# Designs tried in a protein design chat: VH-VL binders against q8wwc4. Part 4

Target 1, 195 residues: q8wwc4
Amino acid sequence: STEEKPQQHQKTKMIVLGFSNPINWVRTRIKAFLIWAYFDKEFSITEFSEGAKQAFAHVSKLLSQCKFDLLEELVAKEVLHALKEKVTSLPDNHKNALAANIDEIVFTSTGDISIYYDEKGRKFVNILMCFWYLTSANIPSETLRGASVFQVKLGNQNVETKQLLSASYEFQREFTQGVKPDWTIARIEHSKLLE

## First folded at step 1 (VH-VL)

Design c12 (framework fv_cosibelimab)
Fold by ESMFold2-Fast, scan of step 1:
Parts: sequence; C-alpha cells; structure tokens
Structure c12 (fold): chain C 195 residues (1-195), chain A 120 residues (1-120), chain B 112 residues (1-112)
Amino acid sequence: as target 1 above (195 residues)
Amino acid sequence: EVQLVQSGAEVKKPGSSVKVSCKASGGTFSNYAISWVRQAPGQGLEWMGVIIPLFGTANYAQKFQGRVTITADESTSTAYMELSSLRSEDTAVYYCARSPDYLDEGFDYWGQGTLVTVSS
Amino acid sequence: NFMLTQPHSVSESPGKTVTISCTRSSGSIASNYVQWYQQRPGSAPTTVIYEDNQRPSGVPDRFSGSIDSSSNSASLTISGLKTEDEADYYCQSYDSSNLYWVFGGGTKLTVL
C-alpha cells in the first residue's frame, strides 16, 4: 500500500505546526530574566522578538535576491558560505518563497535560549526563533509536501491564494564587556526550501 | 482521550441566525484545525469552512461566503460556527471535525452533531 | 474545481469482499491525500482510512485503501464483510486550487 503510488503522492510527514512546550516556555522566560539581571538590564524578550521579526523579513528578502554581500554583517561567515551554495541552486520561484514580508508573518515562537561562557570568559546568548509566514510565490504543491495552502480575506477585500511556510533563525549575541552588542544569525533552517 | 462536544439542537425562524459551539478536550486545541461540515436530511456531507486557532485564520466554502463565520476561543478550547440569513434548506445536522493544521490530512475526530431546524 | 464520484450504492453477502471507488473529475487523484469515512444511521462519521491507505487504531485490517492513477480513482476495499459494515461511506480529498475539502457523494453499502 505504501508502495502503490510512492513517487506520485510521496509526502513528507509533518509534525503539528505551532509546536509549543509549556515547560520550555517557562524555561525561556526564566532565561530571559537571567539575561536581563546579569548581562543587560535593558534586554526584553518581547522587544527582541519584534526585532527578530524585522531581521527575518530583511534577511530573507536579501537571500531571495542573492544579495550575499549585504548579509556579511548580519549572518555568521560559515553559515553565509553554506547559504550561498543552497540558495543559488534554487529555482526563481523557490527563491521568491524564501522572502517573508513583515505583514505576512502570522506566528512567531521563541525556541530554546542558550546562555554560556567560553574558555576565555566571553559571554554568549543564542536565541532560536521560529516564524510562520504566508507567501504568494508560485510553487508546485508536490515541491512543498505537507505545506498548507489557504486563502486570506479581510472584510470585503478580494481573496488571495497563499501558502504557509516556516523558517527557523538562530540569533547570537556576545555580552562581553567592550564588545559591540550586535545580534548575528548563527543558523537558518527552512526544511521545505533549504536542506 | 480526544473528544469534541457540540451544543444542543436548535429550532430557528427563516431569516434568523444560529451559533453552534464545539468544545474540544484531550490534546492541544491550538495545534489542530477545526472544520464545520453539514448534512441535510438524507443527503451527503458538505464542507462549510475551517478555522486554524493557532493563527486565528478561517476559510470558507464559496457557497457559504458572506453567511458563515467561524471563530475560536482558545481559553475555553471552543470553536463556533455562526450561520446567518437562515433558509429552510439550511435544515441539517452540523458537525465539527478536527484535523492537523496542514489541511489535506483529513479529519481524525468528529463532534456528535447538532440538528438545526429552520421552519416557518 | 473537481468532483469526487462514488457509486450510489453497492451490496454484497456476508464474508465476501466489496470495493467502493472514488473518481476525481479533474487533476490527479494522487495530488492530495484521500480519506474514507463510515457513517452508520443516526451517528456521526468516523474515519476508517486516512492518508490514502492508513488505518486508525481500532479499525480492523479488513479495511484497506488504494489509489489507481490509471483510472484516476481511490478505492476502499472491505474484505470478510460483516453486517455491522452496513453504512454510508464517503471519500474526501483536498482541492488546492480553491482551498476546499471535497467530499464524494457517498455510497450506501448493504450487506444481505
């Protein structure tokens, strides 16, 4: 039965979207408090999440346009090298699907927060952000196995056909005294388009 | 254990509206989509629309656009379907049904159904 | 933009095998998953097959699903027919163009 039509309707099994663990949510809030208390009195996970959405919209747009030179200050060097190879090989419609407009980001989830010191006493924080966004990019359904497709309509406005995609971006910042407190992207995952 | 429990039968006049509820228990309400399906006496199943509570988004079958509104209250794990401008042909059993939020996986649990009778 | 067509009724004797077809009018039947629901009189539907050929926990292995691209149809097969299998059966698939679930017209299975 699995073998009857494997290539004609082969579908990647998806887990439920909006994956959230109540215990991890509590841990995330505690770690955010620890960052505030011990590293940066002005840090707020809520403000960070809004900034991360802006960064995601900006970086995803640059990736879709293959403007890698403009990403050198925003994305870790090793990650950017890998992304150049993966993104450049994508068809134009897949590249377009990488880009998220800020107003089309429908859900944002904060994943694990890692706080650590290296052997030289440098202080680091890594925050994983997961974004669910709508795209009008024309991608065949067989290419986006398990992706949801739905119409969006507000009031009496015309309907638009859009696909729902997700991406995970990991942000890293060094809190060591005297270092510029800039966030960089240390990991990008897009299971439907990248990987 | 997962269960969808719907509100009781309704008798309505033509031109009025009806609001049917569907309370989910067992499992995470926000991680699933809830669809509404109706069945007129002696007829087949007809899909009306869906709500994805996690995103607050709803989509409706063309036949019901403008008359149906599907909402969800995550605090009470309850989905609602409101149908307005009722006609006699709206007499049917209305079901809620659950699916994963990737829409083409189908329905794994169904409510018991709510009979709505529209009579003059 | 498509319809799913089922036979109006099928009948068979206890112990035998019956097959109910579900034919898609346009586009490939294999483009989206096909589900099968069983509805006994006075009851809500229950799922007997999901994702083309998978059985939910508690559904006997007498129930099986398949896809045939050459006829552009899905089939529900019930072997070892029992009187309690007498019910209406509905196929369902998703219309990606209109973002709708589509139900077949339903098949009344009679076991005599």
Scores: ipSAE 0.000, ipTM 0.454, lowest interface PAE 16.6, mean pLDDT 78

Design c13 (framework fv_cosibelimab)
Fold by ESMFold2-Fast, scan of step 1:
Structure c13 (fold): chain C 195 residues (1-195), chain A 118 residues (1-118), chain B 112 residues (1-112)
Amino acid sequence: as target 1 above (195 residues)
Amino acid sequence: EVQLVQSGAEVKKPGSSVKVSCKASGGTFSSYAISWVRQAPGQGLEWMGVIIPIFGTANYAQKFQGRVTITADESTSTAYMELSSLRSEDTAVYYCAKEWLDYGMDVWGQGTLVTVSS
Amino acid sequence: NFMLTQPHSVSESPGKTVTISCTRSSGSIADNYVQWYQQRPGSAPTTVIYEDNQRPSGVPDRFSGSIDSSSNSASLTISGLKTEDEADYYCQSYDSSTYYGVFGGGTKLTVL
């Protein structure tokens, strides 16, 4: 397998940011338990997190390729409309940086979990997922202020420089009686690329 | 600091039911879950189920579904485990334990011996 | 659901180090946190390790927990063994698909 040689302090900084709020992490685990116990006995935060990583890898690739028609079933309409304008205006190297390969996701954390009813009495659960991933895309230093830089050694003794980026995807599911039990992406944040 | 105190030993006949209580003191009763675990003589620990008192919802191990009912009374800060259709193999010490999801069972009751005699 | 397999018994002399393994039959041991409980004869269990490697207040630093994904197992390590460490030790985890608690079969530690 690929040998990874991240800068020690940069990797430590990434971990600290991911677990900087242990109270929020504990509250998130409790809310996950409440979803399991109250809304859906089949719900598992661990299984959800694995599915969310797959969804992130898939959606980010489609987004980077401007295949917006294929995202209509996965991303909320209002969010997709805003993303179309932002993504199409990005340079190709920035578009490439949006895409995360599953193997390049180095850290995943669960942010806030929200459980709420809307004005019409529909029941929702929103789970914010934060992904940290490596990219080989060549992005200007000015755009990536504060990003971490890592060296990756591939099997043939080749050294490749990669940059660490983060993206936050909010997943939403409606638990109202008779509604299809599908997760939809209700928010995508990428402060380096999608301001 | 939370303490769990269980009801006393019971001797029951096959086919009857037993209801074991677990009274919590200290902390906020509704802020945590309560699991039930049993241990037959000379055997290991066996998980039976868990309840979240604030919602009154419980989940049970497959082996006990249909025979076990776990309930909680917030006004008395007491959880209950009722096991029906008792058999001799149900002879065991039954424990309640305070649970925080991934933190596991951090506070245990003293145990209640239930003997099913024929 | 999965099973957690522990050795039936382990023994070691005072002052030495012992390691008790807990192997998961399906899925990754890293998928869910592992806890370790100590049960002395005639007593209720007490937690010695939670969340894979954390110690509760009052548990000596001689107790440590670890996860090894390559063997799909968790381990409880007790260094500087003392006679009072004689007890049954149980590992425990959760099945995230059903949220069922799963206990290992238990390991009897004898300190001679």
Scores: ipSAE 0.000, ipTM 0.415, lowest interface PAE 18.6, mean pLDDT 78

Design m01 (framework fv_masavibart)
Fold by ESMFold2-Fast, scan of step 1:
Structure m01 (fold): chain C 195 residues (1-195), chain A 117 residues (1-117), chain B 110 residues (1-110)
Amino acid sequence: as target 1 above (195 residues)
Amino acid sequence: QVQLVESGGGVVQPGRSLRLSCAASGFTFSSYAMYWVRQAPGKGLEWVAVISYDGSNKYYADSVKGRFTISRDNSKNTLYLQMNSLRTEDTAVYYCARDYWEGFDYWGQGTLVTVSS
Amino acid sequence: QSALTQPASVSGSPGQSITISCTGTSSDVGGYNYVSWYQQHPGKAPKLMIYDVSNRPSGVSNRFSGSKSGNTASLTISGLQSEDEADYYCSSYTSSSTYVFGGGTKLTVL
């Protein structure tokens, strides 16, 4: 039986300044994909992956620009606090390397899917997504263990030098009965950049 | 499978009290926020009250605030609405409904409350 | 009470499409993506048709679609059928953690 559907009235209220609010647009798009996928296991994995890929591209760009206020509804509070400390301290070239353009994501992998209870009896589902992406950011190889240099051709004569980086984003949904099943980014791992 | 059944409606005099009940079955009641919504005869829908899944948070329409109290007993899968100081304008069919994304996905059949002399 | 504005009535012929508007303010429809639509046949309880602006519950025909632009949400019914004849209500969450309904729209088919 899959009749259980958590609901909760607690909600952080945000000031909406107009129709084209970027946070509301991203939230709605990700939510629509993930909720739509909720009804079918095979379909849910495919739709979840596409939504997660969009979230990764958007969140990584905002992190690289230190726009932390725009991440408050997408990333868990405690995680965002830690990320703000780490990202703000990075050199500009490392900040630029955090950003993944959606067109430059070359591989997406679903890692672990886990279900667990915390000390308060709250039930969580975590889905780990690993993304491999190309960046033109000029960063030393010593800083990025395992980074690879690739030549990318843009037309007949043009080439660009890009590095291949990976990042793991953990998406969490609280299934505690009575809580809305919103996906939140609960962990961001970029080994070599966000240690 | 999801079923909500209201009871407790009837004819009552202005200024008196009435308690409505909503018996829930077919789902994990303790996992959902619940609503009361009313509809005066021949008129539109009006939201009355909401209660969180654990009963810790409650909100009311301005028209009933201070007079109505929403409550729940998760061990009995039952939602309640205590209506005090009833007025003729409280005459309506009262529905209980289950929360789904700040909307109302399942509704009971309703119970009629008539406040008249 | 009815804080959201809907047309009192709309009509269409079988097979046509109609759209019902629901206009609020920045503190309800314009401020949140918690807009839902309900179908009510005479003497029956309302049925959820659309939630979260544009999402359909399982079992609701894909002929029903929802959208929002600024302070106005819209319900569109394509391929009208006789059983679509009913009253339609919109609702929205508000900045006061309350809920408001539209005044309702009577849809007449043929």
Scores: ipSAE 0.000, ipTM 0.433, lowest interface PAE 19.3, mean pLDDT 78

Design m02 (framework fv_masavibart)
Fold by ESMFold2-Fast, scan of step 1:
Structure m02 (fold): chain C 195 residues (1-195), chain A 119 residues (1-119), chain B 110 residues (1-110)
Amino acid sequence: as target 1 above (195 residues)
Amino acid sequence: QVQLVESGGGVVQPGRSLRLSCAASGFTFSSYGMYWVRQAPGKGLEWVAVISYDGSNKYYADSVKGRFTISRDNSKNTLYLQMNSLRTEDTAVYYCAKDLYYEGYFDYWGQGTLVTVSS
Amino acid sequence: QSALTQPASVSGSPGQSITISCTGTSSDVGGYDYVSWYQQHPGKAPKLMIYDVSNRPSGVSNRFSGSKSGNTASLTISGLQSEDEADYYCSSYTDSSTWVFGGGTKLTVL
């Protein structure tokens, strides 16, 4: 991402993952409308998705560097406890592969949106976000079943190999009267690097 | 355009209290963690306290834990440091500083305010 | 007091290069890539010169560079100029969720 002068005349075409799913798009729009209508007049799924993308880039970098105390505000306590164990035990190359640079996120999709009340009458919204990103981290091919590998030529350098990975982050917000309007990460899934 | 302006410093006797303020402008104050860092005359920098963007998490240096309280008012773009049970060794210039996106770096500093604790 | 070890002073002549070291342990400098460097002129507030071990903020001269090997981080200033004469401090995040500064290094340009 710091390459100021890429090879313009010999550009390597990258494959962008993106299957339009009209049923999922309609479902997402309806649930976003329900959040707007009943919980938060200022809510926008487009604004949320941009913020979630920024949060993913930030949180994934902190995880890769084992900066767990800086994640206490962003990740649910029980999720962070489990992640500390899993991430700390990873090899350094796998830790590096957890980090997504915002410039390397090639596709973002909104998954399921859940609206519910708990047994104490607290109101919650959970939004699952799926991210596809490129990484230069050196991970054995056999570890990345089904992952795509891309080769990119940067300036006078030899071909640089990048791997395409995906991660799912679930964001949760409490809409109970008087509760602060902050999103917390309630789930992180990375099938290639985590469970 | 980022500016941090400290105020509230002065001369106080040991055992007294003092409250420092830091007025922030030129950035979205509610999106960043904030720090207090001090420097005794002729000495090096010492981290004092940090507060998260929403005020929910706070950490203190062992030398001030139990005596100092960091707080913020996001509606006023102001950071505070309540200093109780002051000691002679708390004499220092106190700086407020802005965090760079939870990276633990002090990217912008105020001009500092001098606190002198003497009899 | 600070936990990170820096030399008390370093000196060089205009046009030369100098390096300032910052040594910690595996619980701070060696364990994390959260190393930053600050420049302080007498009577002034510190200025961030390097963050994340080797990244330079906008407006900082490319004569300043940072690196890390094991438990030791280094700040290198090339093409030394008179205005570089200042105190330099390193800082790092620790396992205790705290921040520690180095003792500081006085750079003299003579």
Scores: ipSAE 0.000, ipTM 0.432, lowest interface PAE 17.6, mean pLDDT 79

Design m03 (framework fv_masavibart)
Fold by ESMFold2-Fast, scan of step 1:
Structure m03 (fold): chain C 195 residues (1-195), chain A 119 residues (1-119), chain B 110 residues (1-110)
Amino acid sequence: as target 1 above (195 residues)
Amino acid sequence: QVQLVESGGGVVQPGRSLRLSCAASGFTFSDYAMYWVRQAPGKGLEWVAVISYDGSNKYYADSVKGRFTISRDNSKNTLYLQMNSLRTEDTAVYYCARDEGYWDAFDIWGQGTLVTVSS
Amino acid sequence: QSALTQPASVSGSPGQSITISCTGTSSDVGGYNYVSWYQQHPGKAPKLMIYEVSNRPSGVSNRFSGSKSGNTASLTISGLQSEDEADYYCSSYTSDSTYVFGGGTKLTVL
């Protein structure tokens, strides 16, 4: 009647997809960095964030191109299902703005690291990563509330305009004994484009 | 094309054992929790057991706990139910079903296999 | 055996709306948002109609809707059609990490 525990299921339940590409270097690098950073504090935040940036750049590009079948190994199934509906409904210019080029990621922040259990006794660890990136996508300013606009000169060539956007990706791993030790993206938040 | 096909049902005497199989096709079997649900002739549905995607977690209905064992072989895309110490009240059509993904729902069902426990 | 309470039967006319209730306790329906509904035609396997209280699988008509208030979940079928005539079962996750079904409701369309 007054139970609050069911709320964790909305954030934690995950079915890990079978992996057809066992040498996905991005997923492996993120997995290694997140596990190491979580359990061994000798890993620098810089090393940790570099792996996370690679995953963000890769996943955001595939999302912008609606290549959802290629994301099945990297994004939790339920999250991918919801994202497919939201992303396919976006105008092409908004889809383009979802993609972050690795070279245009200005800042990264490691957010919350949380541990929780679902009703089936599964143990999960979530690490929230926040990214700020520049985009050349042609998006109206009113759509990008709070976004900053920058002009960049390329030597003696024409000026190009870029906008600063932010996105939050939550990485999750199930630590239940006997479970596949894979990190997946359990949540993607982009307040400017996915709301 | 997603399919679940049960087999192994039949007529057995009380106290004996029977093993049911459920062959999965058209999806990545190793990514889904799986269920067994039964229905006695002319009666309603009764949940029997669940197994997690990797086999590490299993839960059973009180009526079968200690007698039935759920298992899976992900390399063969097959779910099993080992039924020991069978009773006449275990007579039912047994369905295997797939978890919807995350939300504890039975989204894909097999056509069922009849188990009759009679003296 | 079934633990959740459903009416044994409900009837309606084509084009009307009907509602089927499913009552449990705070340890199942009232405690969790994992209520699902199933349609079963005679001689056939059940079909998932609603999951997580109110979500529809792709391919299920929007005439079917689910809701929950306290310990009671409800399935509503609007624009009733002859093919809706079937048995309907609710199911819920429980605090014991088990699942329980309702006794089933026979829907008759006149």
Scores: ipSAE 0.000, ipTM 0.436, lowest interface PAE 17.7, mean pLDDT 77

Design m04 (framework fv_masavibart)
Fold by ESMFold2-Fast, scan of step 1:
Structure m04 (fold): chain C 195 residues (1-195), chain A 118 residues (1-118), chain B 110 residues (1-110)
Amino acid sequence: as target 1 above (195 residues)
Amino acid sequence: QVQLVESGGGVVQPGRSLRLSCAASGFTFSSYGMYWVRQAPGKGLEWVAVIWYDGSNKYYADSVKGRFTISRDNSKNTLYLQMNSLRTEDTAVYYCAREYDSLYFDYWGQGTLVTVSS
Amino acid sequence: QSALTQPASVSGSPGQSITISCTGTSSDVGGYNYVSWYQQHPGKAPKLMIYDVSNRPSGVSNRFSGSKSGNTASLTISGLQSEDEADYYCSSYAGSDTYVFGGGTKLTVL
């Protein structure tokens, strides 16, 4: 918002996303090594993270446009069923805020890596990815209480208001013999928009 | 503010090709999906094609599939429609339109006329 | 023939209300809540009047309202005015990122 004062440039807030914890770095390396050693000699956490970031950008824009039929191969059926009702009930500006442009993903963090067996002996790996991204969607300050708001130049004289949001996507892959080696999104969380 | 300007229309013979352009201004072009919609003289609107904001996905109406190609150049804020193997049935005013919000056509250009005749 | 069925014409007098129907199938109008309505004056580009079945964009008169029941969406114009005379088109998402339009309805204000 603006006040009746001498013209002054709006300042961009500094984005502080924290620092990598050395303990978390070691933990991630150990679990990545276990996946490589016992499950997939071609696995790389760095390559996975880049692929997950691309998947997040792709899936989030499909969600924002309510193109759920195109998500059936990427998102677990139960998760997609729950998201259909939640997302379609959102106002258009909130729907738009769900979408992350790949160039606007500011920070990516690897959360917990889970390796487990189900009751039938099927082997799974779940990797939680957390993304921080900028959005130009106009969401009222009350809705995004606690979120950071920035004004960024898009060119020499253009200014666009951006808000910093975060989302957590959990990727799951089954390593049971005979199963397709595909990653599926097993959980999507967005505290500001989806709760 | 938001402005879409189509160009490239004209008179062409059946079987020939034509490329339409749509110049966008007044908004962040790279953040929006874009459509082509056409209207034959004296008839209704018909959706032709859609392209996502980053160019990653493209979809076409069955009537133009295999003949038309939608593309975009986000560095030039321009949308394109390459029309090959044109038929007399393709005669229409072609509009470009912006999508983005909830799968509807937000803003429309003024259109460019394509006439396919001998 | 268009994928969505609209009456070819409708007429009303100033101050009255009229309703335009748009009938599809369970794979478009009945399957999704993504119905939009467009107003087109002769020689002009279409203008968005209603989106997501019943929502109005800023700048559109509250005399325009939308609704949906089963496979049929409806546009209602209350307090009819001479400038409302135009062609009206409905559109719906039809799945797999495809879209369909109605044949259009010519509104005449008497």
Scores: ipSAE 0.000, ipTM 0.449, lowest interface PAE 16.4, mean pLDDT 79

Design m05 (framework fv_masavibart)
Fold by ESMFold2-Fast, scan of step 1:
Structure m05 (fold): chain C 195 residues (1-195), chain A 121 residues (1-121), chain B 110 residues (1-110)
Amino acid sequence: as target 1 above (195 residues)
Amino acid sequence: QVQLVESGGGVVQPGRSLRLSCAASGFTFSSYAMYWVRQAPGKGLEWVAVISYDGSDKYYADSVKGRFTISRDNSKNTLYLQMNSLRTEDTAVYYCARDSYDFLTGYFDYWGQGTLVTVSS
Amino acid sequence: QSALTQPASVSGSPGQSITISCTGTSSDVGGYNYVSWYQQHPGKAPKLMIYDVSNRPSGVSNRFSGSKSGNTASLTISGLQSEDEADYYCSSYTSYDTLVFGGGTKLTVL
């Protein structure tokens, strides 16, 4: 529907609150507190995580169906442009594997949280969410090397083979005064299906 | 709350210089890109120049490139437009405006009242 | 200059609905969802009425709405009132990294 807009200036200043610490609970709580204290008094990481999980289920389903017009308000335009080409060229079984049903999401975790200011002094928060989900889409073993495989019985004789896949979605929000407080997806990684 | 007040307009002869100022208040001036937009008598709006939040990036309309210089002083919450080699076609009301979004893809959520620049001999 | 085409004038009666068009190309209005509309009363600064094609700032009457189809954006004013009499300008981002305005439309309320 819309042509891709030109990229902004490349130079950005980033204040990264990321470190290699195995105490994820403390790290996440500290970063969530900083967002609350300095950017948004209404912010809750727990509420955000639930919303992100629902967004993942919805966006992944639309991607699998190539309904890109419905993703324009949910996914950053530059990311959506790249995804249109990659997803459209996937075999149907790979497209089906992109979709995560909300009830088949087994585990979610919060990855890195980045807080930074760009050249205009705009304030951004990026939250990387990692999702593990089950899919019954039939994908060759070579493509899913290292993925866990499960067989689920539906009754006594029916058996459905499901594979455990993971995807990482990065959510971005601008906290600059006067900007809508909307989260958009700024990055999608799926090493087994998307490059 | 948010206010933009332009000053420095007046009558000037062709070839001369004039400096416009825009005093900002009610927001964190140093966090926003700022624009100058002009309107010739009886004509429409025309973008003139933009400056990034810290002054490191500046862009100009082709009609003023090489003659006008946009600048800002974040410590004084003030935007400037230095206009050199003025021409009769530069006669217009000059507005200061704030960028609410991205550079060039944003919208102007607040405008000043404008200051009239008349270039005549 | 202005690169977007607007009708020079439109008119309506109180209570009527009117629509103002803004036509560009695929490199501006048709290519992006970054269309804004401004209202300007004589002797006053422009006021933002619509941004990002269809969004209203707080304080703008819900009688104002925006839409886009292909290369043409539209501003619709329902329940026309005398205070709506003004000049209306559309604006769009372009693929040439510039910002462009329409020529303006004078709305007269009879």
Scores: ipSAE 0.000, ipTM 0.424, lowest interface PAE 18.7, mean pLDDT 77

Design m06 (framework fv_masavibart)
Fold by ESMFold2-Fast, scan of step 1:
Structure m06 (fold): chain C 195 residues (1-195), chain A 122 residues (1-122), chain B 110 residues (1-110)
Amino acid sequence: as target 1 above (195 residues)
Amino acid sequence: QVQLVESGGGVVQPGRSLRLSCAASGFTFSSYGMYWVRQAPGKGLEWVAVISYDGSNKYYADSVKGRFTISRDNSKNTLYLQMNSLRTEDTAVYYCARELWEGDYYYGMDVWGQGTLVTVSS
Amino acid sequence: QSALTQPASVSGSPGQSITISCTGTSSDVGGYNYVSWYQQHPGKAPKLMIYDVSNRPSGVSNRFSGSKSGNTASLTISGLQSEDEADYYCSSYTSSSTYVFGGGTKLTVL
């Protein structure tokens, strides 16, 4: 029951998520170079990251609205099947918290890049992308343990409380000759909402 | 509705040629690998051939390699099997089937046509 | 290549469980987790029942389950029903980038 301050004028805080691991950064750059050199001369990790950010904003919004039919081309079939059950079972406030607006994505990090062959000799590249985004969805603080909470006042609107959440999306592309050269989402992790 | 319809079967003499067609509807044909599978009367299933979504990769059973050619026309949503130098042991119902996973092959066949009968006899 | 080895026939009574084996080599069933099972009723096209050893497609009863040990994959049907009477075929990817079916098993529900 703490009184809200009517004259609060606060910008979104600068979010410092630590410094990059130099070893991981070098390894990521080397793997990106190997993809460019041996698989796809058009590949750019910078352009990929921008596309992944757009995909995250779009897919998360469709998930929050339970528009699973529109996700069939973007998310791996078996992953989408599991997500349908989990997301449909979430309370509306948790569903709303899954959605990230492009403008509310405050930090993007490239995680592991995996290059491998499966038992059938198929060639895969998996790129893990980690996103930090702000949400105004009202979810209990217990669900958000460890998350940062911010207060923002926008024009004539009441003071808004925003929470910082993170989600990890794994993008996969198959480079096997004759296979469709599209990126699909092979994994979605959200420890606060999709546990 | 997802559907596969085979055609082109019939009676043919040994040593002759025949071309089978499989018309696909109700799904994005150009995104899926496709198969031909045959079944001789009263016998079991035998895989014949597979073709990747774009037609760049093709694999054949040893029994038909060098005689049969699998192909596709994605603009017409149609799969083909060109059968040359036919033998009596090629007599079978020929099914076309769709790969389970979009963009892939060898995971399984989730959609099957009704089959078309090919009889190779004098 | 030679077909995977299945028993020619298996029988059971309604409500019982039966298991159909599918034996290959290390170059097919034993080497990869890409075993599928198909059900075929007389005069009909096959229907996919199991893929990737143990996964069921949407619409397939949970009475059907798959497993694998070494070079042998197994299909188990629990709570046997008269509609389960059909021919069952296993299949596997091979190290030659080909696909092979089993000889088939006729299931009779008595």
Scores: ipSAE 0.000, ipTM 0.446, lowest interface PAE 18.8, mean pLDDT 80

